# VH-VL binders against o60147, part 13

Target 1, 175 residues: o60147
Amino acid sequence: MLEKNKYLYIFRHIQTNQVLLSQGNVLKKTALFQLPYPLQKPVAPNGMRPAKLRKDHWVPLLKVEFPNESMFQSVFMQLLNYRKYRSVQPLTSDLLKLPIPVRRRKIMRQEVPNTIADLADILNKEKFPENSVRLQLSDKSDSEYADWPPSVQIDSEEIKLSRGFREKTTVDEAR
Short names: E, the ipSAE of ESMFold2; O, the ipSAE of OpenDDE; V2, 0.75 times the mean of E and O plus 0.25 times the DockQ between their complexes.

## First folded at step 14 (VH-VL; framework fv_lerdelimumab)

Design v2 (at its last look DockQ between E and O 0.77; V2 from the best seeds 0.59)
Fold by ESMFold2, look of step 14:
Structure v2 (fold): chain C 175 residues (1-175), chain A 118 residues (1-118), chain B 109 residues (1-109)
Amino acid sequence: as target 1 above (175 residues)
Amino acid sequence: EVQLVESGGGVVQPGRSLRLSCAASGFTFDYYAMHWVRQAPGKGLEWVAVISYDGSNKYYADSVKGRFTISRDNSKNTLYLQMDSLRAEDTAVYYCAKGEYSAYFDVWGQGTLVTVSS
Amino acid sequence: SSELTQDPAVSVALGQTVRITCQGDSLRSFSASWYQQKPGQAPVLVIYGKNNRPSGIPDRFSGSSSGNTASLTITGAQAEDEADYYCNSWDTYGDHLYVFGGGTKLTVL
């Protein structure tokens, strides 16, 4: 009757490389709450959290299929908490000396490799059955950001969809 | 010398508000996350809240979420905790703590006592 | 569960070795830190990371970890080591971002 979600969808911003985690193949507006709030800005500036979700700016980074919903929920919650963990760490020496706008841009550029590394760290520590977690990437070279456990099967085919995780329906298919 | 000095504690009735301050010195305040940790009389330590170095991220323990607000003024090297809708179970010594890399607090204040009683 | 579990009390004879343990699932991902608290005093960090001591902490304090368990070891226990000891870690599961164990009262006999 009701489908239980076992898929993790991860998006990246085409310009900033910020990352959003999603339980669905389409981003909801509430996903923006995963991004830091740039307090006191009246309109969504370039940077940390835009005022609204522009779906044409967010493209697939990777998709993960888990054996079941409970495993998905555990990993999803842990990934969100890893992002919170990173958000409250002290600045590194290199970041401390940068002007605020430059610093924010460098932090955003780190989100893709950091998220992939965090996902792998979580999967390495979980005791999932061998080859039970299917990982598909938009760019297979991104798998090089981490060492993957035996539980992960990396799909040989890259995600080929240009926007979102849905295929576009043509007029001929609608008939 | 790194120092943290809390102030603003006192006796207050349930449902009232109180604002705590923590004055920081001896380090570059806006490089570090800052925390509040509390300890009820005769009880253990309970983490309360954290604020990121620039204030753009704030997180709270479930027991205080929606009632407490952490904030900072980096120009004054001061951390704040606004405590609204106080309850008897909020009675505790409140410590501010300097966050370091990972999950440890290398510097603590001496604490300020908040007593909620009628 | 996001709890860190500690035994509530442990005893050690003067000069002997004691181990205080802390267990929780978050310790698989994040190191524990350890705090000593004497009556009427603020907590003091004694061990962070796996086995790092802040300046001023005697070398009789050491830490270790394996799996979801962290341990604080005091070798050659002294009378001044009598205190409450708390472990703390990041809460991987988001219930509380930082979580403390319930504390262990160390009695030096």
Scores: ipSAE 0.575, ipTM 0.801, lowest interface PAE 1.6, mean pLDDT 85
Fold by OpenDDE, look of step 14:
Formats: sequence, C-alpha cells, structure tokens
Structure v2 (fold): chain C 175 residues (1-175), chain A 118 residues (1-118), chain B 109 residues (1-109)
Amino acid sequence: as target 1 above (175 residues)
Amino acid sequence: EVQLVESGGGVVQPGRSLRLSCAASGFTFDYYAMHWVRQAPGKGLEWVAVISYDGSNKYYADSVKGRFTISRDNSKNTLYLQMDSLRAEDTAVYYCAKGEYSAYFDVWGQGTLVTVSS
Amino acid sequence: SSELTQDPAVSVALGQTVRITCQGDSLRSFSASWYQQKPGQAPVLVIYGKNNRPSGIPDRFSGSSSGNTASLTITGAQAEDEADYYCNSWDTYGDHLYVFGGGTKLTVL
C-alpha cells in the first residue's frame, strides 16, 4: 500500500538563525525542546531556548517531501542527531578567538548552512530512489550549501513564506 | 600533560545518590565537550552522557536519562556526574573522557568504581 | 536505534595480521573510532577518522571502512596488542547519540 507523503519543514529564527525541525507546516510549542536552555537571561535574541514560541519569529527555511513515513523518520532523526552531535563538538580555532557571547552567536548563525549541509549529507548517504524526495527552499541560493543526490528533486519555485506557518497555497488564497 | 582524574566512586545502596568528579588538567578545559563512559565489571564500554564546552547542551544515554545529571565547573576544570536513584545495573567503572570531533575520545581518566549493592 | 556489532573474540598469531570489524548503520555515514583496553586499564584511542593514529600509537594499527562496516587492522601483531578493542561512533538513527561496539577480545597466540 502506498503510504501518504510526509513533510519536513525546517524553520529558522529571523534574529538568531537558530533552526527548528517540524513534522508539520506549523510550528508547535514542543519544537522549542530542540533548543538548549539558556545559561543566562535574556534568552532570545541572545540565543538558546526562548520561554515561549513566537511563531512570527520563525520563517520556513525549506520544505522536504518524502514519499513515506520510513524515509521521513530516518532523515528526521538523523538531522536531530547531527545537530546534537555538532552542539557538543570542539570549537574551531576561529571560534575560540572570539568572546563567548560572540562565539555563541556565530555558532547559532551557522545552524542554517549546517542544517542544509546535514540534510544533503544524510540524503546522499541514504541512497534513496531517484527523485523520490522533493525539496523546496525559501531561498534557492541555500541549495548551494551542499551537493544534492539524485534522490532529491529541487523545486524551481521557492517557498511562499509564512512566518511560523505553512506556505501560502492557492487554496489558502481562496479562503 | 593532559590528564583526567575521576573521583567520588564507592559503594552505595540502591536508590541512593552519588556524585562523581573529574579533574582535568593539561588542556583548555572549557574548549571541549566532556563525556562520561562507564563499564560494568566484565562488560563493554557504555556511553553515559556528554556536556558541551559551556554546559549549554547535555545529552544522556536512555539508561540513565532522568536519573543522572552531567555538569561542569569550568572555573575549576572539573566535570561532574550526579547519579540519583542508583540501581544495581549502574555498577561500573566510570570514566571521564575528553571529546573530539567525529565522536572520538582522545583522553580518558583511569576511572572510578561505583558499586551499587544492597 | 543504531547499534555497533563486533565479534566477541578473535585470535592472531604473533607477527600476523588481524582485522577487527565493526558493523552498524551509523558507519555508513560516519567513521568509527577505535579503542584499545588492556585489563585493569582505561581505554586508549588507537584509530579515529578514516585512518588517523594518535601520537604514540604504532603504525601497525590502521583503520578502514566499507559500507556499513569499519575495521581496525593490526599488521604484524605483537604480544602487547592483546587487549579488548571497541569501536565507537555517534548514533545516527538512535537516541543515544554515541554508541560503542560490544568489544572484541584479541588474543595473540
């Protein structure tokens, strides 16, 4: 039986460039659990986990469509693990030269390209069927952060952005 | 010389708590993630927990999640493992390890033995 | 969840070559690190990445990978190489983030 398509949305914070993964086209409060607790207040825009989800502070970065749950889950979990792994890696020499607050900000700013690169890496290694995964980006230039495998079909159209929410569709416009 | 020295191990009863410490020297402690890895007697290595360089990120193995707390004091170059609600299966030598890229640990302490027994 | 599997025990004659293999889904994506542990001692990193040796590790130790496997090879095994060897990687699919293999006891005959 053909499984329903699954969608992965990746959102970025408009100020911190932090990244949230979403299994739906609307961010849920639980998505904030992806971010670490702040060491000191204030939380955002200084980074870390804000106390409350401000959906208007998050914009869709990309949308990934998978043909089945298995593929979605695999990639989703791997992405989370990639982020976790990265968050506990040693700092680069360049980062070490920076004051801690600046360092943290810079690290957060790298989350977008890192996440895109991670996604590409994961997909490259999964060796999914050709054109089995559909990728839509909010900014086409973001696709340049990585080489994409044949399994990925990149949409020619960019995501019609709706902060914290799903992209606007023709159906939505008719409402 | 880079060195890690664990302490705080001992014999405790089930349900009790124990706090392990790991003193680091010979490297810039607050540049690196630190790990706890344990090894039950006669068994293999089991990753327990990791903490980022600044303590902002912590992750645990499922087997200890909710019971153990990893922390660090960078001013003291010390790593900690608070172990609550200890179980018999927590009996192990506990190693602290220095984190590096690609999920490898280049420096290990000699370990401290924790025995949970009634 | 991802696991790394190793043969529990292998033997090698003195001066011969032995290969210890680690298998797991995470290894399709990432390189393994290898640790040597002698009785009563802490583990020692012997190989990391594709084929990197830390300082002090003899050149007879080498690493390789293929598919979902990683291997530690000792070319010209010495008596002192008798130990337990563990592979490690980060858990790509599971919730443990880091994972060790079950370990391989190497006996040098």
Scores: ipSAE 0.488, ipTM 0.825, lowest interface PAE 1.0, mean pLDDT 89
ESMFold2 (binder alone), look of step 14: mean pLDDT 90; pTM 0.934

Design v3 (at its last look DockQ between E and O 0.62; V2 from the best seeds 0.56)
Fold by ESMFold2, look of step 14:
Structure v3 (fold): chain C 175 residues (1-175), chain A 118 residues (1-118), chain B 109 residues (1-109)
Amino acid sequence: as target 1 above (175 residues)
Amino acid sequence: EVQLVESGGGVVQPGRSLRLSCAASGFTFDYYAMHWVRQAPGKGLEWVAVISYDGSNKYYADSVKGRFTISRDNSKNTLYLQMDSLRAEDTAVYYCAKGEYSAYFDVWGQGTLVTVSS
Amino acid sequence: SSELTQDPAVSVALGQTVRITCQGDSLRSFSASWYQQKPGQAPVLVIYGENNRPSGIPDRFSGSSSGNTASLTITGAQAEDEADYYCNSWDSYGNDLYVFGGGTKLTVL
């Protein structure tokens, strides 16, 4: 049978709190293209695109089940574009007064709440049927970063990972 | 006064390269994303490329991706566009534009004409 | 679609009110900005963030939006308002991050 993806997986970095979007429950190396280009002499932790994907550095943030692949593809593209838009915004006054390493850390720490807010904004604007989009979080309190439309049903159970990147088995067990 | 001044336009043959420069003054250059926008003769505006304030993010219109490279030198307050493999459809006035929040360009240069002809 | 659609030409009598429209799917999520371009000149920002006017732009220029449509309104059109007008927006649906409308030539009669 033809395999069709209708799941969005979002990961966060254990150290920088940066976010990666994925169509699978295991990150692929190409997801690293979502991170900024390396600077010549960055200050650690720098948030720049690493040469290798360290899968043990990325943990689940949330999972979204859409009604079909077409809806997934639309939201995935839009969410990537929202992140690009944020990357080219001017510096705000509170960021300008910070030393560059501190500024970078503050920007990276906003990626989780910003990504959750952007996801909710996209879902509020799209015409999805009521209760047709299922959202599961690793920390349910993270849902408080946004106001969710009637189309979203938030799973009562948090994502549980017994062996890191294998949430598929954990999600099935949690039911 | 905030100003952007483009230079480097001219007449070139198809397949050749050209480098545009944009000198910025009157604002703190490394706070802002910078853009290139072009306008073919008698036609409308077309967004070409953007570069983030520190140069760590670059994005291009599909029409130029792989052929054009945007860059900046924040120590010289200068934006660049390297244009390789030029085509007749790249003939346009090229504007440098200062990015602000929410997709608006508050300051534009005078433009520099690039003509690609055989 | 990612396209921003504008009527190619609009006329207004001197001193009358005119509305120039811009339509596209991205405008449901993002505000438009508006640029005036006179012959042989660079574009000039006249409206941003739906209805914000840069300093130096006359208060006869205003903006509005509804659904997937943004509008530029010129109340009491003057001869110097004769120009091409472009809308611009982010495009969350396409590969190009920023899109311009095709432009509207405003003629003041």
Scores: ipSAE 0.710, ipTM 0.860, lowest interface PAE 1.0, mean pLDDT 87
Fold by OpenDDE, look of step 14:
Structure v3 (fold): chain C 175 residues (1-175), chain A 118 residues (1-118), chain B 109 residues (1-109)
Amino acid sequence: as target 1 above (175 residues)
Amino acid sequence: EVQLVESGGGVVQPGRSLRLSCAASGFTFDYYAMHWVRQAPGKGLEWVAVISYDGSNKYYADSVKGRFTISRDNSKNTLYLQMDSLRAEDTAVYYCAKGEYSAYFDVWGQGTLVTVSS
Amino acid sequence: SSELTQDPAVSVALGQTVRITCQGDSLRSFSASWYQQKPGQAPVLVIYGENNRPSGIPDRFSGSSSGNTASLTITGAQAEDEADYYCNSWDSYGNDLYVFGGGTKLTVL
């Protein structure tokens, strides 16, 4: 049985560049639980988990289309693990030179390129069939953060940004 | 010399609490994530918990989640493991370990034995 | 939760080569680290990042990977190599962030 295509949306915060993974084209409030930092004051600007999801603060970073649920699940879980992994890794010498607040901000700013790199790494290791995964980026230049395996077909069209949502299509506009 | 020294182990009854400590020396403690790993008598190694360099991130094994709390005092170069609601299956030597990249632990303490028995 | 599987016991003659294998889905995506543990002692990192040796670890220890497997190879086993060996990796499914293999007891004959 041919399984339905599954989509992974990755969003970035417009201020902190934190990253959220979404199984749908609309962010859910539960996505905030992906953020490693507990709710504290001050919240978002300092890279902490906000109390509420402000969808307008999140923009789509990329969209990944998988041919089946299994592939999606595998990549999705691995991405989460990579994030966790990174959150508990030793700091680089450059980061260690910075005060802790500045350091934290810097780390968060790296989440976008890191996530893209993670995705590419995961896909490279998975060795999925050629052109079995379709990737669409909000910014094509972001694809340069990683080498993509043959399994990934990069869409020539960029995502039309819609904060908190997937790209707006003519169909979406008609709704 | 890089060294980790665990303490606080002992014999406790089920349902009781125990707090383990790990004193770190020989390296910049607040630069590294720290881990607890345990080993039941005659059994294999089991990862228990990790805490980031500044304590901002904590993760636990499912087997201890909700019962154990990992923490650290960087001013004292000390790692802690608060163990609540202890069970017999928590009986183990508890090691503190220094975290490194690529999910490995390059420095281990000698461990402290925790025995949960009625 | 991801699992890493190891043979519980292997033996090797002195001076011979032995390969300890770890198998699990996580190994398809992540490198393994290996730890040596002698009786009554704490584990010691012997291999990380697939085939990196920490300082002080003899060059007879090496690591490799293939598919969903990682292997620790001891080329020219010495008596002191008799120990338990554990592999470690990330948990690909995120239940436990880290996962150890069940361990392999290596006997040097």
Scores: ipSAE 0.377, ipTM 0.781, lowest interface PAE 1.2, mean pLDDT 88
ESMFold2 (binder alone), look of step 14: mean pLDDT 91; pTM 0.940

Design v4 (at its last look DockQ between E and O 0.62; V2 from the best seeds 0.51)
Fold by ESMFold2, look of step 14:
Structure v4 (fold): chain C 175 residues (1-175), chain A 118 residues (1-118), chain B 109 residues (1-109)
Amino acid sequence: as target 1 above (175 residues)
Amino acid sequence: EVQLVESGGGVVQPGRSLRLSCAASGFTFDYYAMHWVRQAPGKGLEWVAVISYDGSNKYYADSVKGRFTISRDNSKNTLYLQMDSLRAEDTAVYYCARGEYSAYFDVWGQGTLVTVSS
Amino acid sequence: SSELTQDPAVSVALGQTVRITCQGDSLRSFSASWYQQKPGQAPVLVIYGKNNRPSGIPDRFSGSSSGNTASLTITGAQAEDEADYYCNSWDSYGDHLYVFGGGTKLTVL
């Protein structure tokens, strides 16, 4: 990156719906440290940190444009911190009734709505100027997981990229 | 009754290692995140480390990162703290604590004293 | 790094009301919890969330918060309330996961 980054990119896993946060439009291998550490058992449960980053398994969830790099870094750090908070909460009563594999999958599927709610909570409590934060989603109905502050403009156009965040070529637009 | 009992404290020289244990009883251990919190003599409380209910997430205070390892054995209802490269400033009473929702510690052990001195 | 600040000492006359305060930026996002520690004992949770008391904690203990400040109030202090009091919160800024205040020694006169 030749210029200061002011964009947050969020990916979800195509199978587990787990979430990865990125400062770039392409995931780096270090993003895998956001996933739970593999257990020593012969076969780790799905959703544990894999040995390799499979970029074809991670699709765009949303992106956020901030007014500047400093605001991006603050929100990015806080969002990672909220994820740590959630990862160390005890099991809820509804999860206690489930077999461990089912329980684990339910927890992973909560990551999308939880990440969106956490992002909105951070933005509601930070003092950003009105309309200064642009939010674009792959599925606009996901905005319903949270109440957004006046600082957030939700883009009317969904992210139309099927993999990654790179823009389509002019060939795609011509067809 | 819900109980946490720490053990393994003692006097040890700088640069040496020590392993603490915390035996849990009276509750379903593998539903809860578990913590270590320490208190140096005459000082306040300092959070040390946390491990998630299944052991798949572990986090440490910067003061101990790279030197301490938190672990758990859910089949034995036991929490551990492996302390390597001990320093004089690690001298403290070490408590294990059960983590409840919203970041509070509702159950504490009695503590075990670790003294690091020459 | 984010920190929680408490006055180091507070005094109250027997039967009077006292307030112990805790201040930090993380309290805007996460609720404080309060711990009582008597000499030679482990800490005991007395208030969590907004104003929840665990079973066995007298109703003279209450909590409140506004902005970046949380308070523990003891409305009719008794001799047994003499202790150190710590506030605790999740660290919004990721320097540490859990942050304790420096503690307040309450003396009941």
Scores: ipSAE 0.641, ipTM 0.832, lowest interface PAE 1.3, mean pLDDT 86
Fold by OpenDDE, look of step 14:
Structure v4 (fold): chain C 175 residues (1-175), chain A 118 residues (1-118), chain B 109 residues (1-109)
Amino acid sequence: as target 1 above (175 residues)
Amino acid sequence: EVQLVESGGGVVQPGRSLRLSCAASGFTFDYYAMHWVRQAPGKGLEWVAVISYDGSNKYYADSVKGRFTISRDNSKNTLYLQMDSLRAEDTAVYYCARGEYSAYFDVWGQGTLVTVSS
Amino acid sequence: SSELTQDPAVSVALGQTVRITCQGDSLRSFSASWYQQKPGQAPVLVIYGKNNRPSGIPDRFSGSSSGNTASLTITGAQAEDEADYYCNSWDSYGDHLYVFGGGTKLTVL
């Protein structure tokens, strides 16, 4: 029985470069819970969890298409785990050389390449069938952050950016 | 010498609270994530909680979530575990451990025993 | 149920080789760390990553992985190697961000 394709959207904050994972092409407010600073209420530019989701502050970074729910769920959960794990890692020597505010910003800025690398790592280890996963990037150069396994087919077309929302399609443009 | 020393363990009744401390020395404390790991008598190791280097991020095992609070005072090189609503199943030796890359713990304290009994 | 599974007990003759295996879905994606614990003592990290030994750990300890398994191998077991051994990983979909195996009691004969 063929399952429906599942889509993973990864969004990037336009200021902080924080990353949110989405099971849909539109960010939900619950996505904010992915951010690691639940007890703090500073503004997003400082790398904290905002009080409210501003969808217009987030742009699609990646779109990943999976052939079934199992594959999607596996990768999705692993990505979350990677992020959680990374959030509690000891500081690198390079980061330790930086003042705390700068350090924090730097860490936040690393979320994009880290997430891409995580995704590639996960997919490499999963050993999915060849060309079973379709990857579309907002910036093709971002694919260079990682080596992709044969299971990943990288789309030649970049994501048409729609902040906080699904990529723009021809149909959408006609509306 | 890198060292972790736990304290605060003891015997408490169910429903009571206890606060554990872990004193760190020999390394830059605020550079590392810190963990609590516990071990029930005669049982295996169970991860309890982690706190980031600056205390900004915390995660808990589901078994203690909502009851335990991990915290740290970097000015004192001390890790804490506030344990509320203690249960019998919380009886264990509690270890503090220093987190390293690739999800391993390279430094452990000798542990402090917490006994929850009526 | 534990996310990582270990045999509860294994034995090895002095000077022989023993492999302790940890099994779990998370190990398909992530490396395991291994800890030695002797009675009344705190755990000691013996292997992390693919095959990394902390300082002070004898070279007879090695790590490997295959599929959904990770293994700790002691080549030339010594009497002092008798202990409980735990594997660990941080990939958990459920109750724990970090998860330990159930532990393996190693007896050196």
Scores: ipSAE 0.319, ipTM 0.772, lowest interface PAE 1.3, mean pLDDT 87
ESMFold2 (binder alone), look of step 14: mean pLDDT 90; pTM 0.935

Design v5 (at its last look DockQ between E and O 0.46; V2 from the best seeds 0.00; counts 0 for: pae O 8.7 > 2)
Fold by ESMFold2, look of step 14:
Structure v5 (fold): chain C 175 residues (1-175), chain A 118 residues (1-118), chain B 109 residues (1-109)
Amino acid sequence: as target 1 above (175 residues)
Amino acid sequence: EVQLVESGGGVVQPGRSLRLSCAASGFTFDYYAMHWVRQAPGKGLEWVAVISYDGSNKYYADSVKGRFTISRDNSKNTLYLQMDSLRAEDTAVYYCAKGEYSAYFDVWGQGTLVTVSS
Amino acid sequence: SSELTQDPAVSVALGQTVRITCQGDSLRSYSASWYQQKPGQAPVLVIYGKNNRPSGIPDRFSGSSSGNTASLTITGAQAEDEADYYCNSWDSYGDHLYVFGGGTKLTVL
């Protein structure tokens, strides 16, 4: 029997740091449905779903290899469900005092760490065999957003990027 | 002090449309997600839809997807449910409910009855 | 998989203790909330989280959870506690975001 899909790809928007989940190495236009509905009034591009998918605006954040399609589908749907849960929580009062574009940018900047933490939480709760799930990151320091279960093997090689580099400071630079 | 008041229920024929409203008072409306929950006669509670605090995220039960639209006007502290292509199975009391942290409904309206029949 | 299961009916003698249960896979990840509904009235939240009571709910109402099961306990049941009781939870695995149990009719004898 042929497996349908055993890979999870996660993409990051190079400007907003919004996150999209994908079954394949290339984003399909339907992935945009994961983003919030457009608001009735005009907003900055960073505050809503784009009208179309711009492939040059999205870069790989990570990929996960699962032993089979069933595991992939379970984790994929749970990740989407975690994002829905977060989207319907009340906001803190300090965020509500900010102009809407500023508030949205602050919320969007948390999508990367939140999604990585959610992925790890799901994998910690699943009873997958040791080293059965292979994780590859574009930036290995992103693994520090979470504690990973024994089922996860983090690949020593990063996904190569040609665009969308993030600025970071190492501990040695701080000294 | 927190109060939710539904309106717009009535009797309609199958295939027709109806719009429900929910007026909110006594809390900061645009901090919270808002919900519609329904109860068919003699049946249990069924969650219908949720809208995030600013309206940018909307989710629906499978039974109403493509037919119902949830919306809100934060300047008027009002929640709406547009109900299109109504079916007999949509006959129910429709409740407006306030969402809280950790996904529970702390305040409910008294409900408005929608009857779909010939 | 996303269903929350409740017994359809339970009875308790006046002044005695009763436990109403709710079972489902989502309860392993998310706390149940409990709602009381009297005939012709809207539901009222009585317990949320593990064991939190909203203001105005008598301290004879308490909650607990273990594994995939949540329980609502009423100690010293009174005639006014006769009602339908619903549990509710976020759906861990599906597109049904919020799931209610089928309800339990409590009769106070």
Scores: ipSAE 0.565, ipTM 0.810, lowest interface PAE 1.6, mean pLDDT 85
Fold by OpenDDE, look of step 14:
Structure v5 (fold): chain C 175 residues (1-175), chain A 118 residues (1-118), chain B 109 residues (1-109)
Amino acid sequence: as target 1 above (175 residues)
Amino acid sequence: EVQLVESGGGVVQPGRSLRLSCAASGFTFDYYAMHWVRQAPGKGLEWVAVISYDGSNKYYADSVKGRFTISRDNSKNTLYLQMDSLRAEDTAVYYCAKGEYSAYFDVWGQGTLVTVSS
Amino acid sequence: SSELTQDPAVSVALGQTVRITCQGDSLRSYSASWYQQKPGQAPVLVIYGKNNRPSGIPDRFSGSSSGNTASLTITGAQAEDEADYYCNSWDSYGDHLYVFGGGTKLTVL
């Protein structure tokens, strides 16, 4: 049986460049649990988990289309693991030269390129069938953060999702 | 020389609590994530918990989640493991380990034995 | 959660080559690290990444990977290599983050 396509949406925070993964084109409140600093204050943009999800503060970074649930789940969970791992890794020498607040901000700002690189790395290792994964970026230049395997087809068109929300389609306008 | 020294192990009854410590020396402690790994007698290694360099992020194995708390005092170069609601299956030598990139542990302590027995 | 599996025991004659293999889905995506543990001692990192040896580890130790497997190879086994060997990697599905293999007891004959 042909499985339904699955979509991974990645959002970035407009101020902190923190990244959230979403199984849907609309961010859910539970997505905030992906952020590693739940107990720290103040709230973002100082590298902390916001108390509430402000969907308008999140813009879509990329959309990934998978042909089946298995592929989606594999990549999704691996992305989470990569992020978790990075959060506990030793700091680079360059980062160590910075004051802690600045360091933290910089680390957070690196989440976008890191996430893209992670995705590419994961997909490279998975060795999925050629052109089986469709990638659409909000900024095509972001694709330069990584080398993409043959399994990835990069759309020529950028994603047109609104902040924190799905793209308005003709169907949506008719509602 | 890089060194990790665990302490705080002992014999405790089920349901009790125990706090382990790991003293670090020979490296910049607050630059690295630290881990706890345990090994039951005659059994294999089991990852228990990790804490980020500044203590801001923590992860646990499912087997200890909700019962164990990893923490650190960077001013003292010390890693801690608070073990609550101890069970017999928690009986093990507990190692502290220094984290590195690519998910490996390059330095280990000699371990401290925790025995949970009625 | 992902699991890593190892043969519980292997043997090798002195001076011969032995390969210890770790298998698991996580290994398709992540590299493995290997640890040597002698009786009554703490584990020691012997291989990490594709084929990286920490300082002090003899060059007879090497690492490789293929598919869902990672392998530790000892080329020219010495008596002191008799130990338990554990592989480690990420948990691909995120609940444990890190996962060890069950360990392999290596006997040098």
Scores: ipSAE 0.012, ipTM 0.596, lowest interface PAE 8.7, mean pLDDT 85
ESMFold2 (binder alone), look of step 14: mean pLDDT 90; pTM 0.931

